VH-VL binders against Probable ATP-dependent RNA helicase DDX59 (DDX59). Designs and how they scored, part 25

Target 1, 164 residues: Probable ATP-dependent RNA helicase DDX59 (DDX59), of Homo sapiens (Human) (q5t1v6r416to579)
Amino acid sequence: NVRQIILWVEDPAKKKKLFEILNDKKLFKPPVLVFVDCKLGADLLSEAVQKITGLKSISIHSEKSQIERKNILKGLLEGDYEVVVSTGVLGRGLDLISVRLVVNFDMPSSMDEYVHQIGRVGRLGQNGTAITFINNNSKRLFWDIAKRVKPTGSILPPQLLNSP
Key: E = the ipSAE of ESMFold2; O = the ipSAE of OpenDDE; V2 = 0.75 times the mean of E and O plus 0.25 times the DockQ between their complexes.

## First folded at step 15 (VH-VL; framework fv_zilovertamab)

Design d3 (from c2 with light chain D50G; at its last look DockQ between E and O 0.04; V2 from the best seeds 0.00; counts 0 for: pae O 11.7 > 2, placed apart)
Fold by ESMFold2, look of step 15:
Structure d3 (fold): chain C 164 residues (1-164), chain A 121 residues (1-121), chain B 107 residues (1-107)
Amino acid sequence: as target 1 above (164 residues)
Amino acid sequence: QVQLQESGPGLVKPSQTLSLTCTVSGYTFTDYWIHWVRQAPGQGLEWMGIINPSGGYTSYAQKFKDRLTISKDTSKNQVVLTMTNMDPVDTATYYCARLYWDFSGEYFDYWGHGTLVTVSS
Amino acid sequence: DIVMTQTPLSLPVTPGEPASISCRASQSVSRYLAWYQQKPGQAPRLLIYGASNRATGIPPRFSGSGYGTDFTLTINNIESEDAAYYFCQQRSDYPLTFGEGTKVEIK
């Protein structure tokens, strides 16, 4: 029920790919939740999104108070933010969030986390999309990714399919 | 040409407050984050804290949180480090550096020359 | 705080030969590792960012590798001017901690 797109993106190309997604009329469906694996990276990426695209964007991670995190997530649902860039480990506040597009800018460290992150889409009878960037740094999870995504009919990157 | 320059007193007495400035030129001050790093004589690098000059967000190493403040003066293109209750162990060269961003990555590309601060009675 | 451990702390080298420095993080820092060179009386100079990307103007004899907790800086065909201190730094989590440094000096 969630459209799961897996893209092969080398780390230096990830920002360019994200901006292509945000400018793609078919893919960009605000509100958008972008997952990264770095707190400073979340801060910098949300700043870049707002400066380059003009979209209302903010970061969320554990260096922010729980009250601030709750207010940011409420703002995402209420249209105050079109894009929120988050580290993956947000705790129970994330369980309540539903969006139209998730971008795993960085592949999460486990398939349990992956499932939790993509579970943020598809609420209220709307189709949702989860786009995940992978490369050789996530090789440990390739089999698990293929097992979950292949039955959905989505085309997987050849680099993933040809991995041992 | 991008430049960062630290300035401030070279000598501070114990218990006094240190104030250092990092003056930047050659780029838009609010575009890039700035961190402070110090190096005691003959020792390694120690991260102190960072500031986003655009919004004033700061983060400090736990060791310094009770006596360190990093602030900005946008009109002067300056970041200011203020550290209270100086002790002789705080004798070090203090550096500021810029966090640059492009599509390929984020990295500290330009560093100031450093300023030596000696804390002695 | 993420602790960055460098080995060795002192590395005598012979010009023309390769040298390697290890940096280990106490928890994963993903790709967010930088390497710096520091010569006496100078500020640190960025060599490598994102674990493996050479900074502008850095000769190709410098290379970095690793992901997660274990990282390596390699200097191929070492030159006399490569005698310096070398530091790793993670930027995955606050505070942005440095390794202890490795002194590389010509035998």
Scores: ipSAE 0.644, ipTM 0.851, lowest interface PAE 1.7, mean pLDDT 88
Fold by OpenDDE, look of step 15:
Structure d3 (fold): chain C 164 residues (1-164), chain A 121 residues (1-121), chain B 107 residues (1-107)
Amino acid sequence: as target 1 above (164 residues)
Amino acid sequence: QVQLQESGPGLVKPSQTLSLTCTVSGYTFTDYWIHWVRQAPGQGLEWMGIINPSGGYTSYAQKFKDRLTISKDTSKNQVVLTMTNMDPVDTATYYCARLYWDFSGEYFDYWGHGTLVTVSS
Amino acid sequence: DIVMTQTPLSLPVTPGEPASISCRASQSVSRYLAWYQQKPGQAPRLLIYGASNRATGIPPRFSGSGYGTDFTLTINNIESEDAAYYFCQQRSDYPLTFGEGTKVEIK
């Protein structure tokens, strides 16, 4: 069972919003996956998470060696990291049973990618939460998101519903 | 039925280290954060620190950060408080409490019975 | 740190009459304010959360109101069993802080 939450978040406010989510005593259940759209962003955000929240954080993307990625994933499963900031490399072909919170820091480029990323939670009958940040930069996907999330009973931002 | 229970020595000598255990039952141990709060005789409540049993993240009040450690044992469903250099001023009833969070905010929905710790020579 | 100030510290009440306890925060805590009841020799019990929501099993005669810095706990038709200490607590920021407590006594 995956609870989907769509939040309207302007780009300058994303980091602050993420930190608020990570400080939510009900939502924060490590390991937490945070998905971003670029490698450099993943590194910088992971560093910021560690410095600001004190949580053990690491990034994973295609510029890291296969050995590094394997070690990171192993560490994630073994509880070595509380937050993993990832590009799309972690979004597909991997079953992370222990993940209970996914944050789409950047809106996925397609609905297919969205489904794959949120599919990382709620496995084996466990409850999970997927939070997605959206704004005008994701305008082309507004209708698709609304169509997919609305039937689940989730509350959508007015900006999303009122967008042309 | 949700239950929290504090256990440990009721008497500690000055300069010694206090160790208290909070045993939880009736729910999934890793689903809720646990706080420690103390209350000196006839006084108010004082927040000490917090732990997330899932991962072991901790945070402490500034007053106690140098001599307080909170840890967890997942295999036993226990949270442990360790505080060094005890002083008579630390005499108090010590509570562990479960934190609940929803759209209305966060609150302590369940408390242990508390355990009295007296610091005396 | 956010300082929580309760008034009065002692409140004698006649059975059947209402009682009101005030809690003031040194800065805004929004709706993140809880009230607890504590009887002698017992642990605190959650009474009100989110400033105005009654916890499960709490009688309707208990109510909470307020937002920001000023909050009030009201007990209508006081009963003998309501004799206790009452504490407010903010959860807006760490460290978490409590009021001094108010002793409600039955005349």
Scores: ipSAE 0.000, ipTM 0.560, lowest interface PAE 11.7, mean pLDDT 89
ESMFold2 (binder alone), look of step 15: mean pLDDT 88; pTM 0.872

Design d4 (from b3 with heavy chain F101Y; at its last look DockQ between E and O 0.06; V2 from the best seeds 0.00; counts 0 for: pae O 11.2 > 2, placed apart)
Fold by OpenDDE, look of step 15:
Structure d4 (fold): chain C 164 residues (1-164), chain A 121 residues (1-121), chain B 107 residues (1-107)
Amino acid sequence: as target 1 above (164 residues)
Amino acid sequence: QVQLQESGPGLVKPSQTLSLTCTVSGYTFTDYWIHWVRQAPGQGLEWMGIINPSGGYTSYAQKFKDRLTISKDTSKNQVVLTMTNMDPVDTATYYCARLYYDFSGEYFDYWGHGTLVTVSS
Amino acid sequence: DIVMTQTPLSLPVTPGEPASISCRASQSVSRYLAWYQQKPGQAPRLLIYDASNRATGIPPRFSGSGYGTDFTLTINNIESEDAAYYFCQQRSDYPLTFGEGTKVEIK
């Protein structure tokens, strides 16, 4: 069971919003998986998470070696990291059963990728939460997001519903 | 119960530095961001700055950027406001406030009683 | 900075009658608008958050509406204890900004 939350967040406000979410006792269930669309962004954001929130954070992307990626994933499952900032490098066959919160910091490029990323939570009958940041830069996916999320009873941002 | 309490000198001379302390209790200190807001006599509310007690991140209003510093002491559950070069125009009641946030929204759910600071020679 | 403008600044009201306070933002703040009540010698108290959500413990006679740039706080069946200042506040962008405040007086 995955609770989907869509938040309207302008780009300059994304970091602050993420930090607020990580401070929310109702939402923060480590380890947390944060998805971004840029490798450099993943590194910088992970560093910012550590400095600003004090949480143990690491980034994972294709520029890291296979051994590094394996060690990071192992550490995630063993509780070595509280936050993992990732690009879309996690395979569909990977079962991250310990993840209970996913944050799509950047909107996925497609609905297929969206489903893939939110599917990282709610495994084996566990409750999970997927929070997605959206704004005008993701306008092309407004209809698809609304169509998929609305039937679940989740509240959608008015900006998304009122968009042509 | 959640409590915030401001403390510091009620009187400051011009050009001196103001130091105020916000002591919090009734919850985990590092879980919530703390804001400083002031109110001149008979005037509206003015936002000054914010701090995340967890990592120490701060942000200030442009008006106060050059003379305002907000810090935290985790061992004492305290947030400290330091403002230099005080002027009579800075006479106001100073508040610290807790910012509550969840997936449904964010808002100032708890305020201190406020402390009046008068700047006078 | 986003400028918040309240009208009126002073509002005399007869007990039992409704009161309405307007808050206008210089630019859209979406639903990110809160209302506070402040009585003399006290700190502000949260009434409404995110434009229309009533805070815990706030009587049903208080309600908020609006989106974007225009917002309204409505107090139905005004009581003597409602005499106070009321402030709107936006959290759409930093710096956070407040309205000038409206003084509600009981006739």
Scores: ipSAE 0.006, ipTM 0.574, lowest interface PAE 11.2, mean pLDDT 89
Fold by ESMFold2, look of step 15:
Structure d4 (fold): chain C 164 residues (1-164), chain A 121 residues (1-121), chain B 107 residues (1-107)
Amino acid sequence: as target 1 above (164 residues)
Amino acid sequence: QVQLQESGPGLVKPSQTLSLTCTVSGYTFTDYWIHWVRQAPGQGLEWMGIINPSGGYTSYAQKFKDRLTISKDTSKNQVVLTMTNMDPVDTATYYCARLYYDFSGEYFDYWGHGTLVTVSS
Amino acid sequence: DIVMTQTPLSLPVTPGEPASISCRASQSVSRYLAWYQQKPGQAPRLLIYDASNRATGIPPRFSGSGYGTDFTLTINNIESEDAAYYFCQQRSDYPLTFGEGTKVEIK
């Protein structure tokens, strides 16, 4: 059971919107999993989150060693991190992690990946929220997004609905 | 006034270790990542590696992984490139550059002038 | 490693005319593409970042476009000072690879 929220956010405004979400006491339910489409971007965003909000934040992606990833996941399970920024579902680690808030900072390149990413919330019977940022760079997926999200009752951005 | 300056030996013998420094000024050293890029004479740009000076995280191109170390000295506002077992094919101009980022974007805005390193017997 | 393929590798141009340089990535790099200008004996100069954003102080005749795997640098109204090498670079995945470069020269 996942509440899917779709927000229209232009690329230069994404960081500000994320910080608004992390500061919103009704939305912020740590730990939060944030998905991006850039490994360097994950590293930079996690650093920015910690600097701006003071939240314990770390990045995880395939450029990190298996030992590093294992230690990060162990720390997440032990409550050492409030925000984890990832470039996607890394294999044997994130499969078992369940969170109450996912933010797709960058829209994934396929609907299969979208479904996998939002599936991190509410796993093992928990309720959760997935917030996804879209703009014209994800235009090829607009029909699929609308088809999947509209039945849930969530309000879709007018820029998505008015797209040809 | 942001400034990056590479320094080090202009000549290194084969099999020896190269040590280059990138000294920065005009901003807080730990705020922005630094990458190293080299360019052999008449050739294109080759990315070598990057360092986050605040935590010391590094990533290296696979080609250099076994012999390249990028480190920092925060007290001197310096990033140091160390590369072992130098070979004549490593002759190149070596650049450091700053990765700037803010709310709106990320980009390599300031580059050093480069330092030529010749590897010859 | 993400391979960045630039075409053409050599581009003779006439002042006053437009010119375009293509950069293709071997896999999607999203928006994370920069363009640089490099004159002989100088460090690269940032022109465009994140595919389409002009860096500070860059003349408006330079523009960038693209997303994913296909990117274009366009120079409108070529000036003689635009003779240089031009490189693209992706920052989506490590290592942060460059294209081979395009030599732009006045004919």
Scores: ipSAE 0.705, ipTM 0.872, lowest interface PAE 1.4, mean pLDDT 89
ESMFold2 (binder alone), look of step 15: mean pLDDT 88; pTM 0.868

Design d5 (from b3 with heavy chain Y100H; at its last look DockQ between E and O 0.03; V2 from the best seeds 0.00; counts 0 for: pae O 7.6 > 2, placed apart)
Fold by ESMFold2, look of step 15:
Structure d5 (fold): chain C 164 residues (1-164), chain A 121 residues (1-121), chain B 107 residues (1-107)
Amino acid sequence: as target 1 above (164 residues)
Amino acid sequence: QVQLQESGPGLVKPSQTLSLTCTVSGYTFTDYWIHWVRQAPGQGLEWMGIINPSGGYTSYAQKFKDRLTISKDTSKNQVVLTMTNMDPVDTATYYCARLHFDFSGEYFDYWGHGTLVTVSS
Amino acid sequence: DIVMTQTPLSLPVTPGEPASISCRASQSVSRYLAWYQQKPGQAPRLLIYDASNRATGIPPRFSGSGYGTDFTLTINNIESEDAAYYFCQQRSDYPLTFGEGTKVEIK
C-alpha cells in the first residue's frame, strides 16, 4: 500500500533534496505530486523544477483562475505534467488524481491534512510512496508523526526521535 | 552590477493613464520575477502586483485588478506598469524590485530608486 | 488579504541600547516573512528574509525571530544610522502585504 518515508531536511536544503528525489530512478514515477505551504512558493518551485531538471512542471493553488485550474487538471490527467506542485487546497478535483509518489516538501500543519495528502498515493490499487520533509518547525506534530508512521516499519529520523 | 531603474512621467492628470518602465541591467532579465510597490507621501508600502518575465505570468492586488496591467519587453530588459483612470489618491513613489530565488531562499534583494508620480490638474 | 500589524508605530531609542519591533499576521504565514529598512528618500533595504536569515551585507546587530503569526525584529547596539522606518512583509499568500511601518528615532 503506501510507504511513508520521513526525512529530516532543513528549509535551505529542501530544494536540493527534492531534485535528488526527482532524479532517483527507483523513486521517480510521474506524475509526482509535491505539497508546499505557500502559493508564491508553489509557483517558484515548479519553475525551478522545470529549469533545473527539465521535467514538465506546473503549480496549482486557489489563486489561479478557474480556467487555469481546469486546464492544469486536464493536462495532469492526460499526462502532460511530470511534477505538480500544490498547496493542497483544491477539493474534489484533486481526489481524482492517481499518483505513485507524493512529496510533502513542507509538512502540513495538522495530521488530518497529512493523511489527506498521502492519500493521493496508491489510488486505483497501485503501490506508492509518500516522502515527507520535516524539521524543527513541525515539532508540535513529532509525537503524532511517530505514532502513525512507526507501526508501518518506516525508520524515523533520529532528530525527530531525540526531540524533547 | 545589478541595477533596476524606474522611469516615466512625474506628473499625470486625473483620469489619464500612467505608464512606468522598470529597466534592468547586470543580470539575465528572464531569471527573476519583478514586483511593483508604491508608497504615498508619508505613508507605508503597498504591494501592487508581480510579473514573471519568463512567460509573462502576473498577479495583482485586488484593489488594482480592474485598471492595472504589468507587462514585459524582453528585448529592452523592461517591465512596464500601466494603470488607467489615475486619481489624486494614486500620487506616490513607485518602486520595482526583483525576486531572488536560489536553493536556500527567496527574497526581494534589489530595488529601484523609485519614481514619484503626482496626479494633479 | 493577510493583514500585517506592526507594534509599536513609533520607537524612540538611545544609541548603544537594543530595540525590538513586533509584526503580527492575521493568519499564519509560516516562515515567509521579511523585514526591510527604509531611510528618508531611499528605497527599502532588505534586512531579514524567511523570518530569521540576514540578507547579504546586513550587520549582525539585526536579527529576526518568529514563525506563524508572531515575528520580532531586534536591533542590538543601536547606531545613529539605524534611524529609519522598518517594515515587515509576508510572502505566504498573494497579495504580498506589508506592515504599516515602525519609525525608529534616535533620542
Scores: ipSAE 0.763, ipTM 0.887, lowest interface PAE 1.1, mean pLDDT 89
Fold by OpenDDE, look of step 15:
Structure d5 (fold): chain C 164 residues (1-164), chain A 121 residues (1-121), chain B 107 residues (1-107)
Amino acid sequence: as target 1 above (164 residues)
Amino acid sequence: QVQLQESGPGLVKPSQTLSLTCTVSGYTFTDYWIHWVRQAPGQGLEWMGIINPSGGYTSYAQKFKDRLTISKDTSKNQVVLTMTNMDPVDTATYYCARLHFDFSGEYFDYWGHGTLVTVSS
Amino acid sequence: DIVMTQTPLSLPVTPGEPASISCRASQSVSRYLAWYQQKPGQAPRLLIYDASNRATGIPPRFSGSGYGTDFTLTINNIESEDAAYYFCQQRSDYPLTFGEGTKVEIK
């Protein structure tokens, strides 16, 4: 069972919104996956999370060695990291059963990727939450997002519903 | 005022190792990532690598991975570039630059003046 | 590697007229595109970051636009002091890469 939350967030406001989420006792359920579309951004954001919140955070992307990535994932499962900032590098076959919150900091490039990323939570009967930041840069996916999320009863941003 | 300054030998012989130092001032050294970028005479800019504030993380362009090392000396507010097996093709002006990261965005806000390194016999 | 292609490579401009430089990425870089100005004998100076944000101290006549693969730097009412090389840079993926540079000359 995955609760999907779609938030309209302009790019300059994304970091602030993320930190609000991480500081929200109702939403923050470690470990948390944060998906971004930039490798360097992942590195920077992960360090910022550590610095600002004190949470144990690490980034994962394809520029890291396979061994390093495996160790990161192992650490995630073992509770070594409270936040993992990731590009779309996580394989579909990976079962991260401990993850209860996913934040799509950047809107995925496709609905397939969206489903893949939110599918990281709510496994094995566990409740999970997927928060997705959306804005005009993802306009092409507005219809698809609305189509998928609206039937679940989740509230959608007016900007998304009123988009031509 | 924020300042970055590159320093090192202006002349290096082929096969020798280049060591450059980026000395920073005017801000908290441990808060910013540092990049190295070089520019051959009359050519464009080439990204070499980056180091995080703590110095525990580095990333290098594939072209330089085998012979480039970037490190930090926090006690001196310095970032050090070491590149082995220098060749005349490595003749360039070398820059260090600070990467700013805040809630509004990420950007290279301050650059050193650059230091010319000539590789010649 | 993401290849950044600038056009034109040389741009003569009359003072008071606008100048536009294009930067195309071989693949999408989202909004992670910066523009730099470099004058002879000087280090690059940041003009625009994240495609459309002017850096501190940069005059309003400089503006950036674009998203994904196509980006434009526009200099309105160009001045003599704007004679320089201009570079785009992507930071969407490692390695970070620059465009070839555009030489803006004042007629």
Scores: ipSAE 0.851, ipTM 0.929, lowest interface PAE 0.6, mean pLDDT 94
ESMFold2 (binder alone), look of step 15: mean pLDDT 88; pTM 0.865
ESMFold2, look of step 16: ipSAE 0.750; ipTM 0.883
ESMFold2 (binder alone), look of step 16: mean pLDDT 88; pTM 0.859
OpenDDE, look of step 16: ipSAE 0.015; ipTM 0.589

Design d6 (from w2 with heavy chain F101W; at its last look DockQ between E and O 0.74; V2 from the best seeds 0.00; counts 0 for: pae E 2.7 > 2)
Fold by ESMFold2, look of step 15:
Formats: sequence, C-alpha cells, structure tokens
Structure d6 (fold): chain C 164 residues (1-164), chain A 121 residues (1-121), chain B 107 residues (1-107)
Amino acid sequence: as target 1 above (164 residues)
Amino acid sequence: QVQLQESGPGLVKPSQTLSLTCTVSGYTFTDYWIHWVRQAPGQGLEWMGIINPSGGYTSYAQKFKDRLTISKDTSKNQVVLTMTNMDPVDTATYYCARLDWDFSGYYFDYWGHGTLVTVSS
Amino acid sequence: DIVMTQTPLSLPVTPGEPASISCRASQSVSRYLAWYQQKPGQAPRLLIYDASNRATGIPPRFSGSGYGTDFTLTINNIESEDAAYYFCQQRSDYPLTFGEGTKVEIK
C-alpha cells in the first residue's frame, strides 16, 4: 500500500525540491530513504542534506565495506540517521528495511528497479509514500509510469502526459 | 575568496617519496571534497584520487592504489598527497581542485595553479 | 573504470563558425559529465557541469548536451580565444575519469 507521487523536477532543481520535502511536516516521516543513480552523488547529496536541513544523514553504496554498510543499516534502525541516501534498489540489507517515505531523487533506469525501490515503503501492510522525480531524461519510462501510477488516483504531471 | 595552492618539491629522484600539499583558504576546509589530478607534459588529465576532509574518506585510481595516500590536516587547512616509489613517468603537473556545490549541482571550478614535479636522476 | 572517449582529438576551426566535440562513456554516466577548457600554462577551466549547465561566467556560445553515454560540447560562433584543449570528465562512479582531450585550433 504505497502512495506513489510523481513530480516533474528538472535536474538542477532536484536538491531544492528534496529539501522542501524533508521540511514538509506532512511528508517527512523519518527515516527517509533517498535513491540516487551514482555513488559520488549519494555521498554528496547526503552531505548537502545534513548541511542544509540539519538532519542526520548518511550514504550507502557499493564503495563502502560490508561492515560499514551493516553499521549504517543498524544505525538507521536505531535512529542514528534520519535520511539515508542509497544507490540502486538493493544494497545488501536494504531489502529488509521498511520506511514510510522513499524519494527517488533520480528515476531508476527500469520499472523493475522502480518497483523494488518503492517496495521499501509500507512493507508488511504499512502505509507509506514514494515520491519520484522525473523529467525528460526518463521519458522512455513515461508510459510504464503512467500505467502503474494512474490507477492509484495520483495526479500525474502534465509534462509526462503530454510527452511525445 | 576561495583559493587553493599546491606546494612541494619540483624535483624528485627515482624511487623517492613525493609529498605535495594543497593549502586552501577563503572557506571552511571540511565543507568540500578535494581531488588530485595530474597532467604529464603534453598529455591529458589523469584523476588520481579524492578526499572528503570531513572524516577523511578517500578513493584512489587503481593504478596508484599501492603507492598513493591522500591525507588531511584540518588545523592547517591542508590536503597532502604522498606517493612512494616515484618514477620518471610520474613527471607531471599536479593539481588540486575543490568540489563545489549549490542547489543546481556539483562541479570542480576552483583549481590550484598546479605544481610541476620532475622525476629524474 | 569508466572510459571516456573524445572525438575528434584535433579540431581545426574557423572563427565565426560552430564546432562540436563528442564524448562517449563506456557505460552510462547519467547526467554526470563536465567539460573543461585548458589553455597552455593554466589549470583547467570549468565550462559545463552535469551535461548541460553552464558554469558561472561562461559565455552562452558554449553549450552541452547528452545523457547516458553520448555527450556533445558545442561552441557556436567560434572566437580566436577558444583555441585550447577541451576535456570531458565523468563523476558518476569512482574513479572520476577524463577523456583524452580535444585540441581546438584556429586554421
């Protein structure tokens, strides 16, 4: 049971939109899992979140050791981190974690990955929200996004609906 | 004003250890990542490695992994490149650059002037 | 490591005309591609970051495009001061690799 919100966000505006979401008392339900499409980007965005919002944030990706990744996930469960920025649908251990808010800062490259990423929300029947940023760089997936999200009743961006 | 300055020896003998310092000013040292890039005479740019001065996380290009260390001294606003077993093929101009960011993105727009290191007997 | 391949490696140009440089990545780098200009004796100068964003102080005749594996730097209305080396760099994955460079020279 995942509320899927699709937002049209141009790449230069993505950080500002994320910070707005993290400061929105109705949307922000820590811990928040944020998905990005590059490792350095995860590191940098996590630091930007902490500096701009003051929230405890960390990144997780494959350049981190298995021990470090386990400690980060344990810290997430213990409330050490309010925001975790990750690459891909799975770091080992992320498939076992459930949160109430996922933000796909970068749209994944396939619908399979999209489904896995939003699946971190509301596991075991819990409610949750997945917010996904899209723009023209994701246009190959627009039909598939619309097909999955429209039945949920969420309003789709007009730029997505009117794309050729 | 943001400034980066490389310093160190201009000449190193083969097999010796090189130590270069990148001294920064005009901003909070721990707020920005710094990478090292070198350029052999007449050649392109070669990424060597990067450091997050907050906490000291590093990543190195594989070819340098066994002999390169990038470290920091926060009290001096410095990043230090140490490379062992220097060889004449390591002759290059060495640059440090700061990874800057704003709401729009991430970019390397602040570079030092570079320091030429010649490795020769 | 992600290999960045630039073409052409040498590009003679005529002032007033456009020029384009291609950069191809061995795997997707998403938008995470920067372009630099380098003149003799100087450090690289950032032109474009994240594929298409012009850096501060860069004239509008420079533009970047592309996503994924294929990227283009376009210089419209070439000026004599545009003679330089141009490099692309990806920041998608460690190590942050550069293209080999393109020498742009006035003919």
Scores: ipSAE 0.637, ipTM 0.849, lowest interface PAE 1.8, mean pLDDT 88
Fold by OpenDDE, look of step 15:
Order: structure tokens, then C-alpha cells, then sequence
Structure d6 (fold): chain C 164 residues (1-164), chain A 121 residues (1-121), chain B 107 residues (1-107)
């Protein structure tokens, strides 16, 4: 079961919001997956998380070797990392059973990708939470997000519901 | 005030190794990313690589992966660029630059003045 | 690698008039596009980040627009001091790549 939370977050406020989430004892359940849409962003954000929160953080993306990526994922499962900032490099066949919180820092480019990313939590009967940052840059997906999340009873941002 | 200054040999012979130093001052050395960019005379900018604040992570352009190393000397507040097997085509002004990235995004960067490296026999 | 293509490569402008420079990416770079100014004998200076945000200290006459593959730098009411090379840079993917540069000359 995946609890979906959609938050309206302007781009300049995303990092601050992420840190708030990571500092929230009710939400933060390591290891946490944070999804971003660029590799450099993943690297920068991971460093920032480590610096600001003190949490053990690492980035993962396709620029890193296969061996590095495997080691990172192993570290995630073994508790070596509390936060993993990832691009869409994580395959659909990957089972991250220990992940209980996913943060879509950047809105996925498609609903398929959205489902894929939030599907990283709530496996094998475990409860998970997926928090997605959304703003006008993802306007094209407003209706699809609303259609998917509204039936679950989750509160949607007014900006999303009022968008034509 | 934030300052970056490149230093090293202005002349390198072909096949020799170039070593450049970026000395930084005016800020906490371990807090910022540094990247290297070069510019051949009369040409555009070419990104070479970047190093994270701790120095434990680097990324290089594929063109330079086999012969470029970027490292940090925290005790000296220096970032070092080492590039092997220099060729006349590597003649360029080499810049180090600090990436200024805070809670709100990528607001600014600081660049060194650049140092001209001529590769010639 | 993502290839950044600038047009025009040379742009003569009369003082007081606007100048527009285009930057096209070979693939989408989302909003991760920066613009730099480089004057002769100087290092580049960041003008715009994330496609449309002015860097600290940059005059309002400089503006950026675009998303995905097509971007524009606009200099309104160009001044003599704006004579320089301008470069776009994508930060969406490694390696970071620059456009060829545009030489803005004041008539």
C-alpha cells in the first residue's frame, strides 16, 4: 500500500521542502529514494542532503559505472545510505524492499514513470509513502495525477485541481 | 571576497604532463564544487571535469577521461588538474570555476582569471 | 553528448536596440540551461541559470527564456558595455557542454 502525497512546490523551494521532509520524524524512514531529472542535480542534491541534514547520502545515475551502481544499491539495502538521490536509472525489475519513502523531487516525465517510481515503496505488504513535488512545469500531467490520486482520498493541491 | 587563481607552467612540451593548481580563498574550501574549463585561442569554452566539495567524487568529459585527473589538497585550499600526454592541440587558457549552488538553485559561479598553457616543442 | 548550437555566431547591434541569441540543444535539457558572458581578456560570467533566472548582480535588461531544446537570451536596450561573447551551457547531462558562442558587437 502506497500513500501518495502531492505537494505544490515551486522550483526554488524544492530543496528546502525536501529537507523539511527528511527532518520530519513521521515521514522520514530510511532508506529514502529521491528522484531527480538530471545527473548533476542528483550529485549536487546528494551532497547538499549530506551537508545540511548530516544524513548519509549518495547519488546514483547512468554516468556511474555498473559496478558503482550495484554497490550503491547494495549499500542502500544494507543500510549504508539513508538517502539515495537517483535519476530514472533504477530499472523496473529492481526490488528495493527496504524503501519506505520515495520523494519525487522532480515530477516524472510521464505517468508510467510516476507509477514506476512510486512503485519503489509499498512492496510485499509493507506500507510506503510517495511524496511528489508538482508545479506549473508539469501542467500537462495535472489531469492524470488528479485522476490517479483523487480516488485514494489524498488531498490534492488546489492549483492542480483548478488548472484548465 | 571569493577568489580563484590558476597557476602552473605557461609552457609544456608535447607528451609531457600538465599540472595546474587552482588556489581558492575567501570561502570555506570544502563547501563547493570546482570544475575546470578550457578555451583554445579564439575558440569556445570546453568543459573538462568537476570535483565535489570533499574531493571524493569527480566526473570528467569522455574526451579527457584517460589522461585527466582532478584532485583537492584541502590543507592548501587547492584543486589540482593533472593532464598527461599533452599535445599542441591542448594549447588553451585553462579556468577553474566554483559552482555556487544553494537552497534556491544555481545562482552564480566564480571563475579564476585563467592561465594560458602553450604546448610546444 | 548533448550538442548546443547557437545562432547567430555574430550579432551586430545598435545601442538601444534589443539583441536576441538562440541556443538549441540536440536533445531536451529541460530547464537546465545557463548563459554566460565573456568579455575580451576576461573569464566568463554567469548571466542566466535555469533558463530564465538572472544571476546575482545581473541587470534586468538580460533575460532568458525557453525549455527543452530551444532557448533565447535577450538583451534589451543594449549598451556599449554589452559587447562580448555569449555562451549557452547545458547542465542536464554529463558532460556539460557549451554552445559555440555568439559575438555581440556594438555598431
Amino acid sequence: as target 1 above (164 residues)
Amino acid sequence: QVQLQESGPGLVKPSQTLSLTCTVSGYTFTDYWIHWVRQAPGQGLEWMGIINPSGGYTSYAQKFKDRLTISKDTSKNQVVLTMTNMDPVDTATYYCARLDWDFSGYYFDYWGHGTLVTVSS
Amino acid sequence: DIVMTQTPLSLPVTPGEPASISCRASQSVSRYLAWYQQKPGQAPRLLIYDASNRATGIPPRFSGSGYGTDFTLTINNIESEDAAYYFCQQRSDYPLTFGEGTKVEIK
Scores: ipSAE 0.876, ipTM 0.933, lowest interface PAE 0.6, mean pLDDT 92
ESMFold2 (binder alone), look of step 15: mean pLDDT 88; pTM 0.855
ESMFold2, look of step 16: ipSAE 0.473; ipTM 0.773
ESMFold2 (binder alone), look of step 16: mean pLDDT 87; pTM 0.864
OpenDDE, look of step 16: ipSAE 0.669; ipTM 0.887

